# VH-VL binders against StAR-related lipid transfer protein 5 (STARD5), part 17

Target 1, 213 residues: StAR-related lipid transfer protein 5 (STARD5), of Bos taurus (Bovine) (a1a4m6)
Amino acid sequence: MDLATAAQVSEAVAEKMLQYRRDKSGWKICREGNGVSVSWRPSVEFPGNLYKGEGIVNGTPEQVWDCVKPLAGTLRAQWDENVNSFEIIESLTDTLLFSRTTTPSAVMKLISPRDFVDLILVRTYEDGTISSNAANVEHPSCPPNPAYVRGFNHPCGCFCEPLPGEPNKTSLVTFFQTDLSGYLPQSVVDSFFPRSMAGFYANLEKAVKKFFG
Below, E stands for the ipSAE of ESMFold2; O stands for the ipSAE of OpenDDE; V2 stands for 0.75 times the mean of E and O plus 0.25 times the DockQ between their complexes.

## First folded at step 7 (VH-VL; framework fv_tocilizumab)

Design c17 (from c14 with heavy chain T106V; at its last look DockQ between E and O 0.87; V2 from the best seeds 0.00; counts 0 for: pae E 2.3 > 2)
Fold by ESMFold2, look of step 7:
Structure c17 (fold): chain C 213 residues (1-213), chain A 122 residues (1-122), chain B 107 residues (1-107)
Amino acid sequence: as target 1 above (213 residues)
Amino acid sequence: QVQLQESGPGLVRPSQTLSLTCTVSGYSISSGYSWSWVRQPPGRGLEWIGYIYYSGSTTYNPSLKSRVTMLRDTSKNQFSLRLSSVTAADTAVYYCARLEVTLRGVVYFDYWGQGSLVTVSS
Amino acid sequence: DIQMTQSPSSLSASVGDRVTITCRASQDISSYLNWYQQKPGKAPKLLIYRASSLQSGVPSRFSGSGSGTDFTFTISSLQPEDIATYYCQQSYSTPYTFGQGTKVEIK
């Protein structure tokens, strides 16, 4: 995929992510606790759910971003139990790239390891917010790999937002809508994502402290 | 419903500039999508010329890049093609078309004008 | 540029026949290939996107398959209204390129 085509696709994904972030209605809370909430709504992209995570992380926006960014130099694979590896396949710019992410098995090996091939765009905003915006694409360097089930990310990512008056805290809003593919019961899928998202915030808090505090 | 309509001269002399306008109804060209020109010489296949993105950025076919300019007039909801230094090889039906980009990375032309034949002849 | 080569350049078939058109890309384009139908004097019409997905309102006798460099378009039972030229088009990278077309006629 060339830069012109990737720019169009990634801008469309980023605009959809902004729509999700700005729409305050239609969300149903499915998990809440320890300063973190996970909510959902039906996806308009596929017959599954869009999940939103919301939480405040003790760390500056820059520190939190270094832990979650889908870019070169990320700390993500060092602490995120749901990311076995993160590989940059091709960079078109410093903020527009193709990645391959692998996940471990989960739910007592009921969910086999997956790999995901995504186009990723990073945006920065005037208020210091940084967003990641990702969605599935195909890439000739990443054909299906028989060691993995190929998953499919519909528009997803995060908004890493400064809190006014709180320079050492960050509001992190995450969006997740993933087709895991394969023969998985819907009830397994529906219980997995909210639990994993809540765990993500807990592990992120520990990671920020480990690397920066 | 979105509609596209080409307009402009049907005859252009060699070495002059071919100019065409596409008028869009049913959607604002500054609100989304890419707005493209595609041409088809008589008895030949289709050739993508370029597009102008809704934000104003342009991308041109490298084979034509040195001679092509595309512009838009958002107040008239129009986008235009200018092709300089034309020869008989530029004789074609010229289509304007909307380029759809899906969130699944799929790109295709979903709405087309009826086409306008431009003949380059003395 | 990614060259798209269609085969055959033309064909004649009877009503009810199965028609197959192939398209070969000069490099791996994954599944980023579309098929268009163009009737005489008309603009092209999208039939199939992303190699195999049928556009809304397109009859189910049209289908597509393939990935990588080799793609196939099929009309399962040719109808009189299917007289047209068919084009493949890659949308993987600019410049977006079309095959040279396959003219389909009724015997």
Scores: ipSAE 0.584, ipTM 0.837, lowest interface PAE 2.3, mean pLDDT 91
Fold by OpenDDE, look of step 7:
Structure c17 (fold): chain C 213 residues (1-213), chain A 122 residues (1-122), chain B 107 residues (1-107)
Amino acid sequence: as target 1 above (213 residues)
Amino acid sequence: QVQLQESGPGLVRPSQTLSLTCTVSGYSISSGYSWSWVRQPPGRGLEWIGYIYYSGSTTYNPSLKSRVTMLRDTSKNQFSLRLSSVTAADTAVYYCARLEVTLRGVVYFDYWGQGSLVTVSS
Amino acid sequence: DIQMTQSPSSLSASVGDRVTITCRASQDISSYLNWYQQKPGKAPKLLIYRASSLQSGVPSRFSGSGSGTDFTFTISSLQPEDIATYYCQQSYSTPYTFGQGTKVEIK
């Protein structure tokens, strides 16, 4: 995929993410605790759910971003238990790239390892917000690997938002709507994501403290 | 429903500029999608010329880039094609079409005009 | 540019026959391939997108398959109204390019 096409795709994904961010209707809280709220609503992109995470993380937006940014060689793979590896397949620009993410088995091995191929756009907004915007695409350099079940991320990512008057805190909003594919009971899928998201925030808090505290 | 309609002169002299306009109805060209021109010489295949984004940016076929200009008039919900320094090789049916780019990177032309024959002749 | 090569250039078959058209890309384009139908004097019509996805309103006798460099378009049971030229088109990168077309006729 060339830059022109990728730019259009990623822009559309980013716009979709903004729509999710701005849309306050239809969300159902499924988990609350430790300063994190996880909500969900039916996805319009696939026959599954869109999950939203909301929480305040102790750390500057830059510090938090450094921990969550989906780039190779970054801190994400060191602390995120749901990420085994992150590879940049192709970089079109400094902020637009193709990636492959692998995950370990989960839920007592009920969920076998998955890999995801995504187009990712990193965007910085005027207010200091930094966002990642990702969606599944195909890439010739990354065909399916039998060692992994190919999953599919529909528009997903995060917003690292500054808090006025609180320079050492970050409002982190995350969106996930992933088709894990394979043969999984829906009940397993439904329970996995809220727990995973809550754990994500908890582990992120620890990571920021560890790396920047 | 979305409809596209080409308009412009059917005859252009060599070295002159071919000008066509596509009028879109049923959808605002500033609201989304890419708006494209595709041409087809008589008895031949299809050649993509370029498109103008809903935002106004353009992308042209490199083979025609130096001669192609695409503009839009959002007030009239129209976009246009100008092809300069035409020769007999530019004789073709010219189609305007809507180009969709999905969130998964799939791109296709889903709506087309009926086409307008432009003949380059002295 | 990515070159798209269709085969055959033309074919003639009987009503009810299975028709197969192939398209080869000069490089790996994943599944970013579309198929269009163009009837005489008409604009192309999208039939298949992303190699195998049937466009809304298109009869189920039309199908597509393939990925990478080799793709196949199939009409399971040729109908009289299917007389047309069919084109593959890659959408992997600009400039978007079409195959040379396959003219389908009825015997």
Scores: ipSAE 0.895, ipTM 0.944, lowest interface PAE 0.5, mean pLDDT 96
ESMFold2 (binder alone), look of step 7: mean pLDDT 93; pTM 0.943

Design c18 (from c14 with heavy chain L103M; at its last look DockQ between E and O 0.85; V2 from the best seeds 0.00; counts 0 for: pae E 4.7 > 2)
Fold by OpenDDE, look of step 7:
Structure c18 (fold): chain C 213 residues (1-213), chain A 122 residues (1-122), chain B 107 residues (1-107)
Amino acid sequence: as target 1 above (213 residues)
Amino acid sequence: QVQLQESGPGLVRPSQTLSLTCTVSGYSISSGYSWSWVRQPPGRGLEWIGYIYYSGSTTYNPSLKSRVTMLRDTSKNQFSLRLSSVTAADTAVYYCARLEVTMRGTVYFDYWGQGSLVTVSS
Amino acid sequence: DIQMTQSPSSLSASVGDRVTITCRASQDISSYLNWYQQKPGKAPKLLIYRASSLQSGVPSRFSGSGSGTDFTFTISSLQPEDIATYYCQQSYSTPYTFGQGTKVEIK
């Protein structure tokens, strides 16, 4: 996929992410605790759910971003228990790239390892917000690997938002709507994501403290 | 529903500039999608010329880039094609079409005009 | 540029016959391939996108398959109204390119 096409794709994804960010309707809280709220609503992209995470993380937006950015060689794989590796398949620009993410087995091995191929756009906004915007695409250099079940991320990502008057805190909003594919009971899927998201925030807090505290 | 309609002269002299306009109805060209031109010489296949993005940026076929200019008039909900220094090789039916780009990277032309024959002849 | 090669260039079949058209890309384009139908004097019409997805309103007798470099378009039961030229088109990268077309006629 060339830059012109990828730019349009990623722009559409980014716009969709902004729509999710701005849309305050239809969300149902499924988990609250430790300063994190996880909500969900039915996805319009696939027969599954869209999950939203909201929480304040102790750390500057840059520090938090450094921990969450889904790039190879970053800190994410070191602290996120749901991520084994990030691989850059192809970099079109500094902010637009194709990636492969691998995950370990989860839920007592009920969920076998998955891999995800995404187009990722990193965007910085005027207010200092940094966002990742990702969605599944195909890439010739990354065919399915039998060692992994190919999953599919529908538009997903995060917003690292500055807090006025609180330079050492970050409002982190995350969106996930992932088709894990394979043969999984829906009940397993439904329970996995809220727990995973809550754990994500908890582990992120620890990570920021560890790396920047 | 979305409709596209080409308009412009059907005859252009060699070395002159071919000019066509596509009028879109049922959808604002500034609201989304890419708006493209595709041509087809008589009895031949299809050639993509380029598109103008709903934001106004353009992407042209490298083979025609030096001669192609695409503009838009959002007030009239129109976009246009200018092809300079035409020769007999530019004789074709010219189609305007809507180009969709999905978030999964799928790209296709889903709505087309009826086409406008432009003949380059002295 | 990515070259698209269709086969055959033309074919003639009977009503009810299964018709198969192939398209080969000069490089791996994943599933980013579309199929269009063009009837005489008309604009192309999108039939299949993303190699195998049927466009809304298109009869189910039309189908597509393939990935990478080799793709197939199929009409399961040829109808008189299917007389047209069919084109594959890669959408992997600009410039977007079309196959040379396959003219389908009824015997």
Scores: ipSAE 0.898, ipTM 0.942, lowest interface PAE 0.5, mean pLDDT 96
Fold by ESMFold2, look of step 7:
Structure c18 (fold): chain C 213 residues (1-213), chain A 122 residues (1-122), chain B 107 residues (1-107)
Amino acid sequence: as target 1 above (213 residues)
Amino acid sequence: QVQLQESGPGLVRPSQTLSLTCTVSGYSISSGYSWSWVRQPPGRGLEWIGYIYYSGSTTYNPSLKSRVTMLRDTSKNQFSLRLSSVTAADTAVYYCARLEVTMRGTVYFDYWGQGSLVTVSS
Amino acid sequence: DIQMTQSPSSLSASVGDRVTITCRASQDISSYLNWYQQKPGKAPKLLIYRASSLQSGVPSRFSGSGSGTDFTFTISSLQPEDIATYYCQQSYSTPYTFGQGTKVEIK
């Protein structure tokens, strides 16, 4: 994919992410606690759910971003229990790139390891918010690998938002919209994502403290 | 319902500038998508000329880049093509089209105008 | 530029026949390949996107397959209204390029 084509694809993804962030209706809470709220609604992208996580993280936006950014130098794989590896396949710019992410097995090996090939765009907003915006694509350097089940991310990522007047806190809004592929009972999927999202926030809190004091 | 309609002169003399306008109804060209020109010489295949992104940036086919300018007028919901220094090889049906980009990485032309034949001759 | 080569350039078949058109890309384009139908005097119409996905409202007799450099478009049972020229088009990288077309006629 050249820069012109990837820019258009990634901008479409980012626009959809912004729509999700702005839409206050249609969300159903499915998990709430420890300062984290996980909501869902049916996806329009695939037969599954779109999940939204919302939480305040104790750390500056820069610190939190360093832990979650899908870019070179990320700390993400060091602390996120659902990320086994994160590899940059091709960079078109410092903020527009192709990645491969692998996941470990989960739910007592009921969910075998997946890999994901995504086009990723990072945006910066006037108020200091930084967003990541990702969705599945194909890349010639990443054909299906038999060691993994190929999963498909539909528009997903996060908004890492400053809180006015609170420089040591960050509002992190996350969106997950993932087709894990294969046969999995819907009840397992419906339990897995909210639990994993709540765990993500808890582990992120610990990671920010570990890496930045 | 999105509709595209080409307008402009059907006859242009060699070395002059070909100018076409696409009028869009049913969608604001500054709100999304890329807005493209594609041409088809008589009895031959299709050639992508370029697009103007909804934000105003342009990308052109390198084979035509030195001669092509695309502009938009958002107040009239129009985008235009200028092709300079034309020759008989530029005789074609010119289509304006919307370039759909899906969030799953798919790119295609979903809405087309009816086409406008432009003949380059003395 | 990515060159797209279609085969055959033209064909003639009977109503009900299976029609197959191939398209070869000059480099690996994954599955980023579209198929268009163009009837005489009309603008092209998208039939297949991303190699094998059928556009909404397109009859199921049309199908596509392939990935990488070699792609196939099939009409499982040719109908009179399918008389047209068919084009493949890569959407992997600019400039977006089309095959030279395949003209399909009834015998």
Scores: ipSAE 0.342, ipTM 0.759, lowest interface PAE 4.7, mean pLDDT 91
ESMFold2 (binder alone), look of step 7: mean pLDDT 93; pTM 0.947

Design c19 (from c14 with light chain R50Y; at its last look DockQ between E and O 0.03; V2 from the best seeds 0.00; counts 0 for: pae E 15.2 > 2, placed apart)
Fold by ESMFold2, look of step 7:
Structure c19 (fold): chain C 213 residues (1-213), chain A 122 residues (1-122), chain B 107 residues (1-107)
Amino acid sequence: as target 1 above (213 residues)
Amino acid sequence: QVQLQESGPGLVRPSQTLSLTCTVSGYSISSGYSWSWVRQPPGRGLEWIGYIYYSGSTTYNPSLKSRVTMLRDTSKNQFSLRLSSVTAADTAVYYCARLEVTLRGTVYFDYWGQGSLVTVSS
Amino acid sequence: DIQMTQSPSSLSASVGDRVTITCRASQDISSYLNWYQQKPGKAPKLLIYYASSLQSGVPSRFSGSGSGTDFTFTISSLQPEDIATYYCQQSYSTPYTFGQGTKVEIK
């Protein structure tokens, strides 16, 4: 995919992400505790769910972003139990790139390892918010690999937001809209995402303390 | 306070392998960033060689990819460059540098080593 | 690969003069361009990132502008300590590439 097409596609994904962030309607809370909530609603992209995570992380926006950014220098794979590896396949700009992410097996090995190939755009906002905006793409350097089930990310990512008056805290809003593919029991799929998202926030809190505490 | 320092032989014979090590202090190379090598032939400009991501993944300049290997030793907080089959054209000052990404997503080299001159001569 | 071409290759100016250096990219790189200063025998030092943002601790006499393919670096009042070679570098995509440099000398 050439740069002009990638820019158009990634901008459309980023606008969908912003729409998800601003829309307060239709969300059902499915998990809540320890300052984190996970909500869902039916996806308009596929016959699954769109999940939203919301939580406050004890760390500056820069520290938290360094832990979650889908860019060179990220700490993500060191602490996120659902990210086995993160690889930049091709950079079109310093904020527009193709990535490959692999996941470990999950749910007592009922979910086999997946890989995801995504087009990623990072946007910045005047209030200091920075967002990652990702969606599935095919890339000739990443054909299907028999060691992994190829997953499919519909528009997803996060908003790493400063909290006014709280320079050492960050609001992190995440959106997760993933087709794991393969023949999996629906109850396994539906329980996996809320649990994983809650675990993500707990592990992120520990990671920020470890790296910047 | 992050510091980078290159070490290795200053003279390498043609057809041999150039090997350099960068020792990092003040930050764990397995904790973040990309760790890069950049070289500067005498009287010429700068050429990016490649980086090793904090997770161990590598990206190399396509012009050098067939001859370059980068590795890390996290126990010593070091990353290394090997350049095989060198010629006089590989004579240069070799810098290690950290690749930073800002909150806006722009990329630059923020910390540099002092540079190590490597001469390829018989 | 994105080629970066600087102009001029060298210049000589008096203390207090305004100095300008241009950098041209072989394709549109938006504002993903950095400027480095390299003094003799030293590593490059970042002065400006994202075309126009000053790095912390860099004197305000240094500035940058431009987007797309054409970029300008300016020293508003040349000082003796500004004798160096200046490089632009695109941060748009790998392989990251540098201009050939501009030597700045005091007359």
Scores: ipSAE 0.006, ipTM 0.440, lowest interface PAE 15.2, mean pLDDT 87
Fold by OpenDDE, look of step 7:
Structure c19 (fold): chain C 213 residues (1-213), chain A 122 residues (1-122), chain B 107 residues (1-107)
Amino acid sequence: as target 1 above (213 residues)
Amino acid sequence: QVQLQESGPGLVRPSQTLSLTCTVSGYSISSGYSWSWVRQPPGRGLEWIGYIYYSGSTTYNPSLKSRVTMLRDTSKNQFSLRLSSVTAADTAVYYCARLEVTLRGTVYFDYWGQGSLVTVSS
Amino acid sequence: DIQMTQSPSSLSASVGDRVTITCRASQDISSYLNWYQQKPGKAPKLLIYYASSLQSGVPSRFSGSGSGTDFTFTISSLQPEDIATYYCQQSYSTPYTFGQGTKVEIK
C-alpha cells in the first residue's frame, strides 16, 4: 500500500477514533476501580463490542506516550502483558507505519497466541494530545503465520491528553474493538477485554513510574 | 442518493485544454470521500486520471500528472478536470466517480457519472 | 505501476452457465481488488470489492475470490442481463489500475 492510499485510510481511521472519543452516548460501564473506568457498546464495525478505557495516569503526556506508543523497540513490549513483540513491517513516514503485534496466550490458554497486522497513524494535536490510530490491513510482507491466530483490530488506539493545570498527569483514553477470530466462547471474549484493559492501565502506571519516576 | 453528472464540451482541438465539470448531488463533496476522474478510450479499457480529496488536496496518475489539474467548487458542489495539451490519444469517455476508502484499506469507485465523450480532433 | 491482466479477453456462454474470469496482478496486492461490470454505453458498476465482498444490491450469483496475485470472478448462473464487459481493478497502490476487461456474451 502506497503513501497516498495509506494516508487516506489512516485519516479515515483517525476520524473514526475522534468520533468515538466525542460520542458520550450508549456506553455501559463494565468495570470501574483504581481510577480506571472501562465501558463498552456494540461495535458498528463488526459483530462485537467497542471498549473504552478512561483513566488518569501519573506522568506527562510525553512520558505516557513513550510507554504506550506502538513502535518497535519501545517500552510497550517491556511492560504490556498482552504484547510479546511489536514489529514494524514498513514505515511510510515517521507517523504512518505498518506493524505486526504478537500476543501471548491468555485466559488460562483458552485464547491462543494472536498476531495483528495494522496500519498505524500517530497524530499530535494542537492542544498537546497525542494519539495512536490503528486498524487492520493486509500487507504482502506479513502473511498469516500458523504459529498465531490472525486477529483483526478494527479502529483502535489511544488519546494521551494533557490535563490543564496538571502537567505531570495525563488523561488516557483508549479504544479497542478487536476480533480475536478463532473459536472462542463469547463469554470468554467478553470477560477478557475489560480485565485486560484494567490491567493495562495498572501496569502502565507502574511502567511510567519505573521508567520516569 | 448520490448522483454525479459530467458536463463540458464534447470536442477539443489538439494542443488545447480539455475541461470537464462534475456536478454532485445528494452529498457534499467537502464532507468526505475522494472525487475522481476515470477515462475510457473508445473500445478500450479504463484509466484512472486522479482524484481530489474532500479536503481539497489532489492525487494524480503519474502518467498524466504534468497535464492534469483538478479543482473543486464547494459552493456549487462541483469538481473539475483540466487536461492540457491534448492529442488524439486523449479521446475518450470521461467519467467522474466517487472513490470510497474503507477502514480496512480497500478503495473502490461506488458511484459513477454516465460519462461524457470528449473527442480530440482538428 | 501495477499491471492487471485478465483472462480471457472475451467469452461466450449459454444462459445458466457458470462463467469464470481470472485476473492476475504483477505484484502481490493482498485482497485489494475490485470487480466492475460495464454494460454497453453505461458507466462501470461496482460488483465486488476487497476480492470477495459483494456490493450491496448485487445479485448473489456474482462472487469473487483470491488473494495475492491471482483472483477469480465468477457468475454462478449466467443471465441475459449479464452481457457486459467485466474489469478487475487493484486498489493496493496509486495509480489505481484496471485489467483490460473481459467481454461476456450469450450464445
Scores: ipSAE 0.868, ipTM 0.934, lowest interface PAE 0.5, mean pLDDT 96
ESMFold2 (binder alone), look of step 7: mean pLDDT 93; pTM 0.947

Design c20 (from c14 with light chain Y96W; at its last look DockQ between E and O 0.81; V2 from the best seeds 0.00; counts 0 for: pae E 3.4 > 2)
Fold by ESMFold2, look of step 7:
Structure c20 (fold): chain C 213 residues (1-213), chain A 122 residues (1-122), chain B 107 residues (1-107)
Amino acid sequence: as target 1 above (213 residues)
Amino acid sequence: QVQLQESGPGLVRPSQTLSLTCTVSGYSISSGYSWSWVRQPPGRGLEWIGYIYYSGSTTYNPSLKSRVTMLRDTSKNQFSLRLSSVTAADTAVYYCARLEVTLRGTVYFDYWGQGSLVTVSS
Amino acid sequence: DIQMTQSPSSLSASVGDRVTITCRASQDISSYLNWYQQKPGKAPKLLIYRASSLQSGVPSRFSGSGSGTDFTFTISSLQPEDIATYYCQQSYSTPWTFGQGTKVEIK
């Protein structure tokens, strides 16, 4: 995929992410506690759910971004229990790239390890917000691998936002919209994402302290 | 609904500049999508010429890049093609088309004009 | 540039026949291939995107398959209104290129 084609696709994904961020309606809280909320709504992209996580993380935006960024030098795989590996397959620019992410088994091995191949765009905004914007693509260097079930991310990522007047805190808004594939009980899938998202924020808080504290 | 219509001269002399305009109705060309030109020589296949993004940036087929310019006039909801130094090889039906991008990474042309035959002859 | 080669260049078939057209890419394009139908004197019309996804409003007798370099387009039961030239087009990398076309006629 060349830069021009990838730019077309990734800009469309990023615009959709902004629409999710700005849309205040239709969200139902499914998990809340410790300053973190997880909400959902039906996805318009596939027969599943779009999840939104919202929380404040104690760390500067730069520190939090270094822990979550889907770019070279990320700390993500070192602390995120749902990420075994993150590999950059091909960089088109410093902020537009293809990645492969692998996940461990989950829910007492009912969810086999998955891999995901995504096109990723990172945007910056005038207020200092940085967003990641990802969606499933195919890449010739990442054919199906029998060790994994290939999952599919519909538009997903995060908004890492500075808080005015609070330089040591960060507002992190996350969106997940994932087809895990395979023949999984729907109740297993529906319980997994909210729990994993809440755990993500708790583990991120610990990671920021560990790496930058 | 969205409609595209080509206009311009049907006859151009060799070495001159071919100039075509696409008028879009039912959608503002500055609000989204990429707006493309595709040509088809008589009895031959299709060749993508280039597009102009809704924000104004352009991408051209490298085989034509040295001779092609695309512009837009958002007040008239039009985008245009200029192809310089034409020869008989540039005789073709010229289509304007809208480029659709899916969130699943697919790019295709979803709306086309009716086509305008441009003949290059002395 | 990615070259797209269609086979055959033309074919004749009877109403009700299954028609198969192939398209080969000069490099791996994953599933980023589209199929268009062009009737005489008309602009092309998208039938299939991403190798196998049927565009809205397109009859189910049209289908596509393949990935990598080799792709197949099928009309399961040819109808009189299917007389047209069919083009594959790769959407993997610019310049986006088309096959040379396959003319389908009724005999």
Scores: ipSAE 0.466, ipTM 0.812, lowest interface PAE 3.4, mean pLDDT 91
Fold by OpenDDE, look of step 7:
Structure c20 (fold): chain C 213 residues (1-213), chain A 122 residues (1-122), chain B 107 residues (1-107)
Amino acid sequence: as target 1 above (213 residues)
Amino acid sequence: QVQLQESGPGLVRPSQTLSLTCTVSGYSISSGYSWSWVRQPPGRGLEWIGYIYYSGSTTYNPSLKSRVTMLRDTSKNQFSLRLSSVTAADTAVYYCARLEVTLRGTVYFDYWGQGSLVTVSS
Amino acid sequence: DIQMTQSPSSLSASVGDRVTITCRASQDISSYLNWYQQKPGKAPKLLIYRASSLQSGVPSRFSGSGSGTDFTFTISSLQPEDIATYYCQQSYSTPWTFGQGTKVEIK
């Protein structure tokens, strides 16, 4: 995929993410606690669910971003239990790239390891918000690997938003709508994501403190 | 329903500029998608010329880039093709088409005009 | 540029026959391939996108498969209305390029 096409795709993904961010309707809370709220609604992209995470993380937007940014060699793989590795397949620009993410087995090995190939756009907004915007694509340099079940991220990512008057805190909003593929009971999938998202926030809090505290 | 219609002269002299306009109905060209031109010489295959993005940015086939200009008139919901310094090799049916780019990176032409034959002849 | 090569250039088959057209890309394009149908005097019509996805409203007798460099377009049961030239088109990178076409006729 060339830069021109990737730019259009990533822009569309980013717009979709903004729509999710702005749309306050139809969300159902499925988990709430420890300052984190996870909600869901049916996805319009695939026969699954779109999950939204909302929480405040102690750390500057830059610090939080440094922990969550889905890039190779970053901190994410060091603290996120759902991530084994991030690999940059191809970098088109400083903010637009193809990546491969691998995950360990989960839910007592009911969910075998997955890999995801995504086009990722990093965007910085005028208000200081930093976002990742990702969606699955195919890349010739990253064919399916038998060691992993290929999953598919529909438009997903995060918004690291500054809080007025609170420079050392970040409003983190995350969106996930992932087709894990394979043969999984829907009940397993439905229970996995809310727990994983809640854990994500909890572990992120610890990570920011560890790395920047 | 989205409809596209080409218009312009069917005859152009060598070295002159070919000019075509595509009128779009059923959808605003400033609201989304890419708006493209594709040509087909008589009895031959298809060649992509370029597109104008709904934002106004353009991308041209490198083989034609030096001679191609695409513009849009959002008030008329039209986009145009200008091809300068034409030769007999530019004789073709010219199609305007809507180009979609999906969130998964898939690109295709889903709506086409009927096509307009442009003959380059002295 | 990515070159697309179709085979055969033309074929003739009977109504009800299975028709197969192949398209080869000069490089790996993953599944970023589309198939179009063009009837005489008409504009191309999108039939298949992303190698195997059937465009809305297209009859189920049309299908596509393949990935990488080799792709196949199939008409499971050829109908009289299917007389046309069929084109593959890669959408992996610009400039987007088409195959030379396969003319399908009825015996």
Scores: ipSAE 0.776, ipTM 0.913, lowest interface PAE 0.7, mean pLDDT 95
ESMFold2 (binder alone), look of step 7: mean pLDDT 93; pTM 0.941

